# Designs tried in a protein design chat: VH-VL binders against q55578. Part 26

Target 1, 249 residues: q55578
Amino acid sequence: MAERIQKLLSQWGIASRRHAEEMILAGRVSVNGKVANLGDKADPQQDFLSVDGKQIKADNRPRDIYLLVNKPRDVLSTCDDPRGRKTVLDLLPQDLQRGKGLHPVGRLDRNSTGALLLTNDGELTLRLTHPRYHLPKTYDVWLEGNPSDEDLEKWRSGMMLDGKKTLPATLEVISENKDQIHLLVTLTEGRNRQIRRLAEELGLTVLKLHRRTIGPLQLHTRGKVLGSGQFRFLSPAEIRLLKKQVNLR
Short names: E, the ipSAE of ESMFold2; O, the ipSAE of OpenDDE; V2, 0.75 times the mean of E and O plus 0.25 times the DockQ between their complexes.

## First folded at step 8 (VH-VL; framework fv_pimurutamab)

Design w03 (at its last look DockQ between E and O 0.72; V2 from the best seeds 0.00; counts 0 for: pae E 2.1 > 2)
Fold by ESMFold2, look of step 8:
Structure w03 (fold): chain C 249 residues (1-249), chain A 121 residues (1-121), chain B 107 residues (1-107)
Amino acid sequence: as target 1 above (249 residues)
Amino acid sequence: EVQLVESGGGLVQPGGSLRLSCAASGFTFSSYSVHWVRQAPGKGLEWLGVIWASGSTDYGNEFTSRFTISRDNAKNSLYLQMNSLRAEDTAVYYCARGFSGYRYVHAFDIWGQGTMVTVSS
Amino acid sequence: EIVLTQSPATLSLSPGERATLSCRASQSVSKYIHWYQQKPGQAPRLLIKDASNRATGIPARFSGSGSGTDFTLTISSLEPEDFAVYYCQQRSNWPYTFGGGTKVEIK
């Protein structure tokens, strides 16, 4: 069906939406022989779309790609950083960094590590990140401090954050010593720095935060761990499970 | 009646595989972490691994590649898939429930009776 | 991995006597030790949580103490049903480990 041209160019891996808008404004994009304007729509199955005089054929769209990355610390979960800092795309081979339309699904803070999904499947991204679809995410959280049972119960049942109570969380104490505790925390929402801010509200300091899982996706498989800074393709079964969780086929 | 009942033990040759089951009853199985612990004949207890209420698993160092823990909450069942079995794996295998709540999930307040696995040429 | 060393390996006593069982950790585990009892032919039974907290239904003759690296299970006056093997378990560091056990047997 007909879509905004900047969306199509992004889906086809030609440019980001912002860059595609710039290309359209520069008169570089044509639909059926006519120079396109910003806001115009096209149907790639019915319309003849060209960029710089070269046809964009329906079969030139990059394959859908789904990658799981183990994000290291100090790497940004963004497609583009105006300050030139290292991003998750810099972890990929160069042939995956360009022309594929890859973007992160959600975010991990700069100083957090662990599971991050990269894909060019925009519809899946919209659903996985939409608050309506409560995709569970499980974190290893190492804290400095001695939380009481009452503190942990407040966290589990929900706390006020930015005027809105957090959704219930699953907590399990993996281990603890005199001044440190290791929690396994499962959240069904992704509010800004939620784990760090809730820990701070309870008088605790986050020493390390590692996302272990995103829905069915796990970094830790039997005898094999996806190492820091490494990536892998999702299996077909993993893709099907993700789509099922957000009512896609 | 809160119970755990293991099954699936038996005699197996080295290099073989075996799947143990643990049937839970009398409590809300999905709300608890459940662990596997083994005991070789005449020896002490050895913790193997856990499946958390969240569904995540963690294993003792020597078991991460050969053993897989899973659960089926609809059937109130815990499983241990053991591959590439060795003579040293000969033991009684117990499933054990972690304490209720979130802080004491590694204090085992309910144990099954155990099932014997013998690995012999 | 934290090694728990239990001593003695065997403790031979009569009913009515006081039993003192030791568990030493290879590094500090704070108070995060559990104690279990295993009677012959049976599964283990939780006795003590976090060094000193008796589990529900455990008789007062069982008590635990200690912190850091040295822990003690005390049975103030042995009953016939107390002749069993006792294990300590730490929950302070991954992975969880058990001690080698102390067998309490009739003289």
Scores: ipSAE 0.613, ipTM 0.833, lowest interface PAE 2.1, mean pLDDT 88
Fold by OpenDDE, look of step 8:
Structure w03 (fold): chain C 249 residues (1-249), chain A 121 residues (1-121), chain B 107 residues (1-107)
Amino acid sequence: as target 1 above (249 residues)
Amino acid sequence: EVQLVESGGGLVQPGGSLRLSCAASGFTFSSYSVHWVRQAPGKGLEWLGVIWASGSTDYGNEFTSRFTISRDNAKNSLYLQMNSLRAEDTAVYYCARGFSGYRYVHAFDIWGQGTMVTVSS
Amino acid sequence: EIVLTQSPATLSLSPGERATLSCRASQSVSKYIHWYQQKPGQAPRLLIKDASNRATGIPARFSGSGSGTDFTLTISSLEPEDFAVYYCQQRSNWPYTFGGGTKVEIK
């Protein structure tokens, strides 16, 4: 099957999709001896790709890798940052940072922590990030002060955001005192900074935001704790569950 | 009638494992958080952990590595898997329902009768 | 974790007398204290929610008060069925914790 060249290069661990595009624009990438253009596709089984005159063999494609990372604060959910800031890839061993084509599936903002999926499976990435497929995600949310029951109910039932009402959310109170409340929030959609924006709309301040689950994936399971900055490989069962949820084989 | 019924208790050797069950009836089980609380003979109550309505779990710090809470909403059942049991784990184990409400949460309004677990060589 | 200290450990009284039970928190828990009653061989029963709210079906002779670190459960006039152990529990901070209990026994 023919795929976009930047996707292939990313999957093969040559470069991020963005960087691959830059390489293509720079004339560094060729297909069957012809300089590739942005938007071109190639079949890795039939076509010969080369970068800087060196042939890239399909046989050297890295195996599919699936990682769960507990992203710490001040780490970016990207493959590379022009400002040189720390990314989630920097949390990995050197052999996994480059050459494997690993990238984050979705995003957690810089100030948020918790579960983030990294993979080199581009097809799975596309499916999991597609609006058609909504994986439930659970967050620990610490808010300043004491929101009213009415506000919590508004959040639960759905609120207008960007002209569209949010989907109903599960909201459970974990603990509460005069200074803050700890909520367990489960979302079935992934709008940009949704929790923080909703809190702001209600006049609430988010003190801390931590994602603990992504669909079937949990940071802490059966006595295994994945600490801040740590990662683990997904089990075969977890991979199957993820793929099943997005109708992949 | 709203009811919780624990089962699965018994005698187990140190280092052994045991799985307790709690059967719920008379209410929408899936809408509530449910908790495990134990009581050693002649001692007070100790909170062990919770499984929330969302399905997520939390534990007391000392229990995170050995105990696992799960639920089957289709069967209206709560479970407690206990591993690496110790003599000090000897207790009556209760399942309890967290009170449903915004501001009165996790006051345990419904309790089972408890099931006795004895860890002894 | 928040430590709840209950006093006295044992309270000996006669039927008809007023019982005053104390629960002190190691730090402020606002109003987020619950009270339970446990009779011998039985599971605990919820009495009071969030310091002062009587649970459904609980007699009026039971009342709760307090805020911050000091809380009180009061039984205005003890009935024979009220002789039991009483526990306080906080939900202010994670993890939830119980007090050590106060035994109300017949004098």
Scores: ipSAE 0.333, ipTM 0.722, lowest interface PAE 1.8, mean pLDDT 91
ESMFold2 (binder alone), look of step 8: mean pLDDT 90; pTM 0.920

Design w04 (at its last look DockQ between E and O 0.47; V2 from the best seeds 0.00; counts 0 for: pae O 7.5 > 2)
Fold by OpenDDE, look of step 8:
Structure w04 (fold): chain C 249 residues (1-249), chain A 121 residues (1-121), chain B 107 residues (1-107)
Amino acid sequence: as target 1 above (249 residues)
Amino acid sequence: EVQLVESGGGLVQPGGSLRLSCAASGFTFSSYSVHWVRQAPGKGLEWLGVIWSSGSTDYGNEFTSRFTISRDNAKNSLYLQMNSLRAEDTAVYYCARGFSGYRYVHAFDIWGQGTMVTVSS
Amino acid sequence: EIVLTQSPATLSLSPGERATLSCRASQSVSKYIHWYQQKPGQAPRLLIKDASNRATGIPARFSGSGSGTDFTLTISSLEPEDFAVYYCQQRSNYPYTFGGGTKVEIK
């Protein structure tokens, strides 16, 4: 069956779909000796794909890998940084850093910590990052200041952001003192820096932001603690649950 | 009437498993954190864990590996899965609602009647 | 974990007398202490929230005070229905913990 070349490259651990597209645009990818164009399809059983003049064989494709990472502060949610800053891939062993096609699914900003999914499954990545398939995500949020009950209710019910009202959010107060408040926030959408932006809109400053869950994935499960900078493989059950939520087999 | 009702208690052998249920009524269950607390015969109260309205969970240190808390908001139900049960797990198990009407208060304002779990050979 | 020590273990008093119950924390818990009453064969009942706030429906004779590590529950004049076991509970840190309880019994 013919599939989009960027999908094949992603599945074969060569690059993320996004990066694969860039490679295609750069003329680095060929099918049967012809330079591929964006949008082209290939049948891995019938066609010969090459990257940078080297033939890629389907038989040597990396296995599907699914990792949960507890991203620390000052680590970037990207595969590569032109400034040479530390990325989430640097948290992995060398054998996983290159050649497997691992990439982050979505991202946490540099100053945020917590759960981040890494995978070489391009199809899953596409589904999980599509606005249509937003998974609920829970965050520990530490704010400076003393938000009013009214402000918290505004956050819960939805606030205008970029001309569109945010979806209702779950907000629970965990603790508070004169200087800061600790909230547990659950979002069902993933706008760019949504929590930080909403806090700012309310005149509050985010001191710390930690994502603890992504849909069915939790950093801390029964008998398993995933510390800062650590990673683990997803269980088969977790993978099934993720795929189910985005209507994948 | 706001009410919590526990069920599922009984006699179980050491090493066995048991799943307790807590049925909520009279309030918007999905908006509240709910907790499990147990009390051994003639002893004090012990907090086991919580499931927040978000679905996130926190446990006492001793229970993280053996106990699992879950909820079904559609059924207004709270669950406690207990594995590898020991004699010292013998107790009345209560579900309790975390108070959310006052900021920063997670006191337990509503309690079930409790369900007795006996672990014995 | 934070250890809460309640004293005395047992308090024997007569109806009409003042009861003073102590709860001491192993470390500061700010004001995050709750008090519960439990009668035989019954579930606990919330009395005081955050050290000094009476729960809904709780009589005025019940009061709480304290901050940091030392807390007190006071019953100004004991009624027959007040003879029970009283527990303090902290929510400052996980895991939540209870004191060992004080039994208020009739003299």
Scores: ipSAE 0.018, ipTM 0.513, lowest interface PAE 7.5, mean pLDDT 89
Fold by ESMFold2, look of step 8:
Structure w04 (fold): chain C 249 residues (1-249), chain A 121 residues (1-121), chain B 107 residues (1-107)
Amino acid sequence: as target 1 above (249 residues)
Amino acid sequence: EVQLVESGGGLVQPGGSLRLSCAASGFTFSSYSVHWVRQAPGKGLEWLGVIWSSGSTDYGNEFTSRFTISRDNAKNSLYLQMNSLRAEDTAVYYCARGFSGYRYVHAFDIWGQGTMVTVSS
Amino acid sequence: EIVLTQSPATLSLSPGERATLSCRASQSVSKYIHWYQQKPGQAPRLLIKDASNRATGIPARFSGSGSGTDFTLTISSLEPEDFAVYYCQQRSNYPYTFGGGTKVEIK
């Protein structure tokens, strides 16, 4: 079926949608021998779509790829950074960094570490990031401060953030010492910097934030550990569980 | 009556595998974090790991490669899969329940009576 | 990993006497220590949470105190059912650890 050209270029791993738009505006993309315009559609099964004179063939679309990354600090959760800073794609082998259409599913702050899904499955990405599905995510949160049980109950039951009460969370104290506490926090939403902002509202300082799990995906599975900066392919079972969570097959 | 009951212990050769079960009754199992603790004969207690109420797991560092904790909330059951067993794994294995609150999830208020695992050639 | 050292290893006393059991941590655990009782052939039983808070159903003769590195379990007047092994456990740092135990036995 006919699709917007920038979407096709992204699906075929040639460029991000934003960069594909730049290519179209630069006159580098043609449909059936005519230079394409932004907003044009094409069907690789029916049209002769080319980029820099090279045809985009329907059977050359990259296969679906699903990767779990343990994102280290100071690595951005983005496909491209205009300032040239290190991104999660830079953690991958060169053959996966470009041409496959990989993008992060959701975000982790630059200063946060842990589980981040990379995929070129756009439908799964839309579902997993949509608020309606409430995919659970579990975090290790190290805080400076001594929250009371009343403070933790406020956090668990919901607090106002940007005029809307947060969804209920699960909290468990893993350990405590003199002036620090280590929480295990499970959220079913991903509001902007939610853990950091709620901690600040309670007068606490986030020392370290690590996403341990995304739904069924764990960094540390039976007998194996995915180290900082490393990645792995998802198993077929993991892919099926993710799709089931969001009503895909 | 709140209870935890372990089963599945026995004699196993070094390098073998064994799966322990812990049956829970008398409380809302899915709301609690549950732990495995072992005790070698004549020795003290050793924490092996936990499966939190959220479903996430944590292990003692030397156990993460060989032991797997899981739960089946529909069956009110906790499991410990032990692989690559060694003689030093010979112990009584207990399942234990922490409190459902925030700070006492690792204070074990309910224990099973334990099941003995013997690893010998 | 935090090492908990319990002393004495064995405490020989008679019913009615006061028992004082020590637990020393290799680094500060603030107040985050629990105490358990274990009788022969039985599972441990939680006595004290976070240094001084008695668990449900634990008689007032059991009390705990201490902070930092040094902790004490006191049994004010021993009853026959109190002759057992006692363990401390810390929850301040991962992984959780237990002490080696103090056996309280009848003289």
Scores: ipSAE 0.658, ipTM 0.855, lowest interface PAE 1.8, mean pLDDT 89
ESMFold2 (binder alone), look of step 8: mean pLDDT 90; pTM 0.918

Design w05 (at its last look DockQ between E and O 0.75; V2 from the best seeds 0.00; counts 0 for: pae E 4.8 > 2)
Fold by OpenDDE, look of step 8:
Structure w05 (fold): chain C 249 residues (1-249), chain A 121 residues (1-121), chain B 107 residues (1-107)
Amino acid sequence: as target 1 above (249 residues)
Amino acid sequence: EVQLVESGGGLVQPGGSLRLSCAASGFTFSSYSVHWVRQAPGKGLEWLGVIWASGTTDYGNEFTSRFTISRDNAKNSLYLQMNSLRAEDTAVYYCARGFSGYRYVHAFDIWGQGTMVTVSS
Amino acid sequence: EIVLTQSPATLSLSPGERATLSCRASQSVSKYIHWYQQKPGQAPRLLIKDASNRATGIPARFSGSGSGTDFTLTISSLEPEDFAVYYCQQRSNYPYTFGGGTKVEIK
């Protein structure tokens, strides 16, 4: 099957998709001896790809890797930051940072922490980020003060955001005092900064946001604690469950 | 009738394992947080942990490594897996439903009858 | 964790008398204290939610008051069935904790 060249290069650990595009624009990438253009596709089984005059073989494609990371604060959910800020890839050993094509699936904003999936499986990434395949995600949310019952109900039932009503959310109160409330929020959609934006709409301040789960993936399972900045490989069972949820084999 | 019924208690040796069950009926089990609370003979109540309606779990600090809470919504069942049991774990173990409300959360409004666990050599 | 101290440990009274039970928190818990009743050989029963709200089916003779660190459960006139152990519980901070209990016994 023919795929976009930047996707192939990313999957083969040559470069991030963005960097691959830059390489293509620079004329560094060729297909069957012809300089590739942005938007071109190639079949790794039929076509010969070269970078800087060196043939890259599909046989050298890194094995599929699936990682769960507990992203700390002030770390970016990107493969590359032009400002040189720390990214989630920097949390990995050097052998995994480059050459494997690992990238984050979805994003957590800079100030948020918790579960983030890293993989070099482009097909899975595409499926998991597609609006059609929304996995439930659960968050710890610490809010300043005490929201009214009415506001909590508005959040639960759905609120207008960008002209579209949000889906109903599960909100559970974990703890509450005069200064703050701790909520467990489960979303079945992934709109940009949804929790923070909804809180803002209600006049509430988010003090801390931590994602606990991504579908079947949990940061802490059966006595295994994944601390801040740490990562682990997904189990085969977890991978199967993820793929099943997005109708992948 | 809203009801919780614990089972699985018994005698176990130190270092052993035991799995308790709690069967729920009379309400939408999946919509509630459910908790485990134990009581040593002649002593007070001790909160062990919770599984939220979302399926995530939290534990008392001293129980995180040895105890595991799970649920099966299809079976309306709550479980407590206890490993590396100690003599001090001897107690009646209760499952309790967290009250479903906006601000009256984690008042335990429904309790099981409890199941006795004895850890002894 | 928040420590709840209940006093007295034992309260000896006669039927018809007023019972006053105290629960003190090691730090402020606002109003987020619950009260339970436990009779011998039975599971606890919820009495009061969030300091002052009677649970469903609880007689009017039971009342709760307090905020911050000091809370009180009052039984205005003790009935024979009220002799039991009473526990307070906080939900202000994780983990949830119980007091040591007050035993109300017949004089």
Scores: ipSAE 0.805, ipTM 0.911, lowest interface PAE 0.7, mean pLDDT 92
Fold by ESMFold2, look of step 8:
Structure w05 (fold): chain C 249 residues (1-249), chain A 121 residues (1-121), chain B 107 residues (1-107)
Amino acid sequence: as target 1 above (249 residues)
Amino acid sequence: EVQLVESGGGLVQPGGSLRLSCAASGFTFSSYSVHWVRQAPGKGLEWLGVIWASGTTDYGNEFTSRFTISRDNAKNSLYLQMNSLRAEDTAVYYCARGFSGYRYVHAFDIWGQGTMVTVSS
Amino acid sequence: EIVLTQSPATLSLSPGERATLSCRASQSVSKYIHWYQQKPGQAPRLLIKDASNRATGIPARFSGSGSGTDFTLTISSLEPEDFAVYYCQQRSNYPYTFGGGTKVEIK
């Protein structure tokens, strides 16, 4: 089927849709020998589409890819870092790092660890990160301090952060000892450094923060443990569950 | 009344698999952590693991590789999938409710009657 | 992980007597100890939570005390229905563990 050229270039892993539009405006893209204009459509199975003189072959489209990564500490949740720091893409084999259009879905702070979804499915990414869908994420949080039951209830009910009250959260106490507590925290939003900042507001020090799950995705499933820095492909069932969560087929 | 009822126990050969069920009634099942605990004949209690209200799990000892806990909140049911069973797994298996609303308490305030699993040739 | 040692293994007493059961932890569990009763052929029953807090519906003759590593369950005057096995459980550190049990039997 004929599609906008910038979408095709993105689907073929050549450029982001925005960058592809810049390439079209610069006259670098042609269709059937004719320089393309922004808004033009093409079908790679029927048309001769080229970028800088190189044909975009219909059979070279990157397949849809869905990966779960166990992000280690000090790795950035980004497609690209201008300063050359290690990113989540650097955890993958080279054939997955480039040309496939992979990007993280959401983010984890540099000093946090755990579950992170990577995909080239842009529509799924937009929906999964959209505040409307409230995808639950569960974290192990190790804290130093002795919060009261009232403090934990404030966190559960919502606290002010940057002038806006946080959404209700689930907090379950896994264990505690003198001066330390291990919480299982479930959030349905992803505000900047939310767990760390709310813990600090309550006078607690975050010792370790690990995202255990993203919706139906778990690092530890029956028969498989995904180690630090490792990745795996999602199963068809996991993909279906994610799409169902955000009203996508 | 608040109740938990286990089922699915029986005789199984070493190396086999078995799925236990625990049916809950009389309370809001989805709001509670629920645990599996076992007791070998003539021996004490052993905590196997938990599924939290959030749906994630934690396991004791080395049960993670052979046992899987799951829940179906629509059916008010808790499950224990056991694989690669050994003679040492012969026990009564209980499901137990973790008490909600107390920070300090992973006390098991409601227990099922237990279901017997025998692993023998 | 925390080992809980219960003593004595067996306590032989008559109805009306006071029973004193000990639970010792291999490291401090603060007050995070629960006590359970189990009668023959039955599931365990929660008696005491967090060392001293009686569970709902538990008679006043049951009491718990202790902190740190040493905990005690006391039954002030044994009734016929109190002859059972008693277990302590800690929730201070993951994974949760039980003691080996103390059997309270009729003399």
Scores: ipSAE 0.295, ipTM 0.684, lowest interface PAE 4.8, mean pLDDT 87
ESMFold2 (binder alone), look of step 8: mean pLDDT 90; pTM 0.925

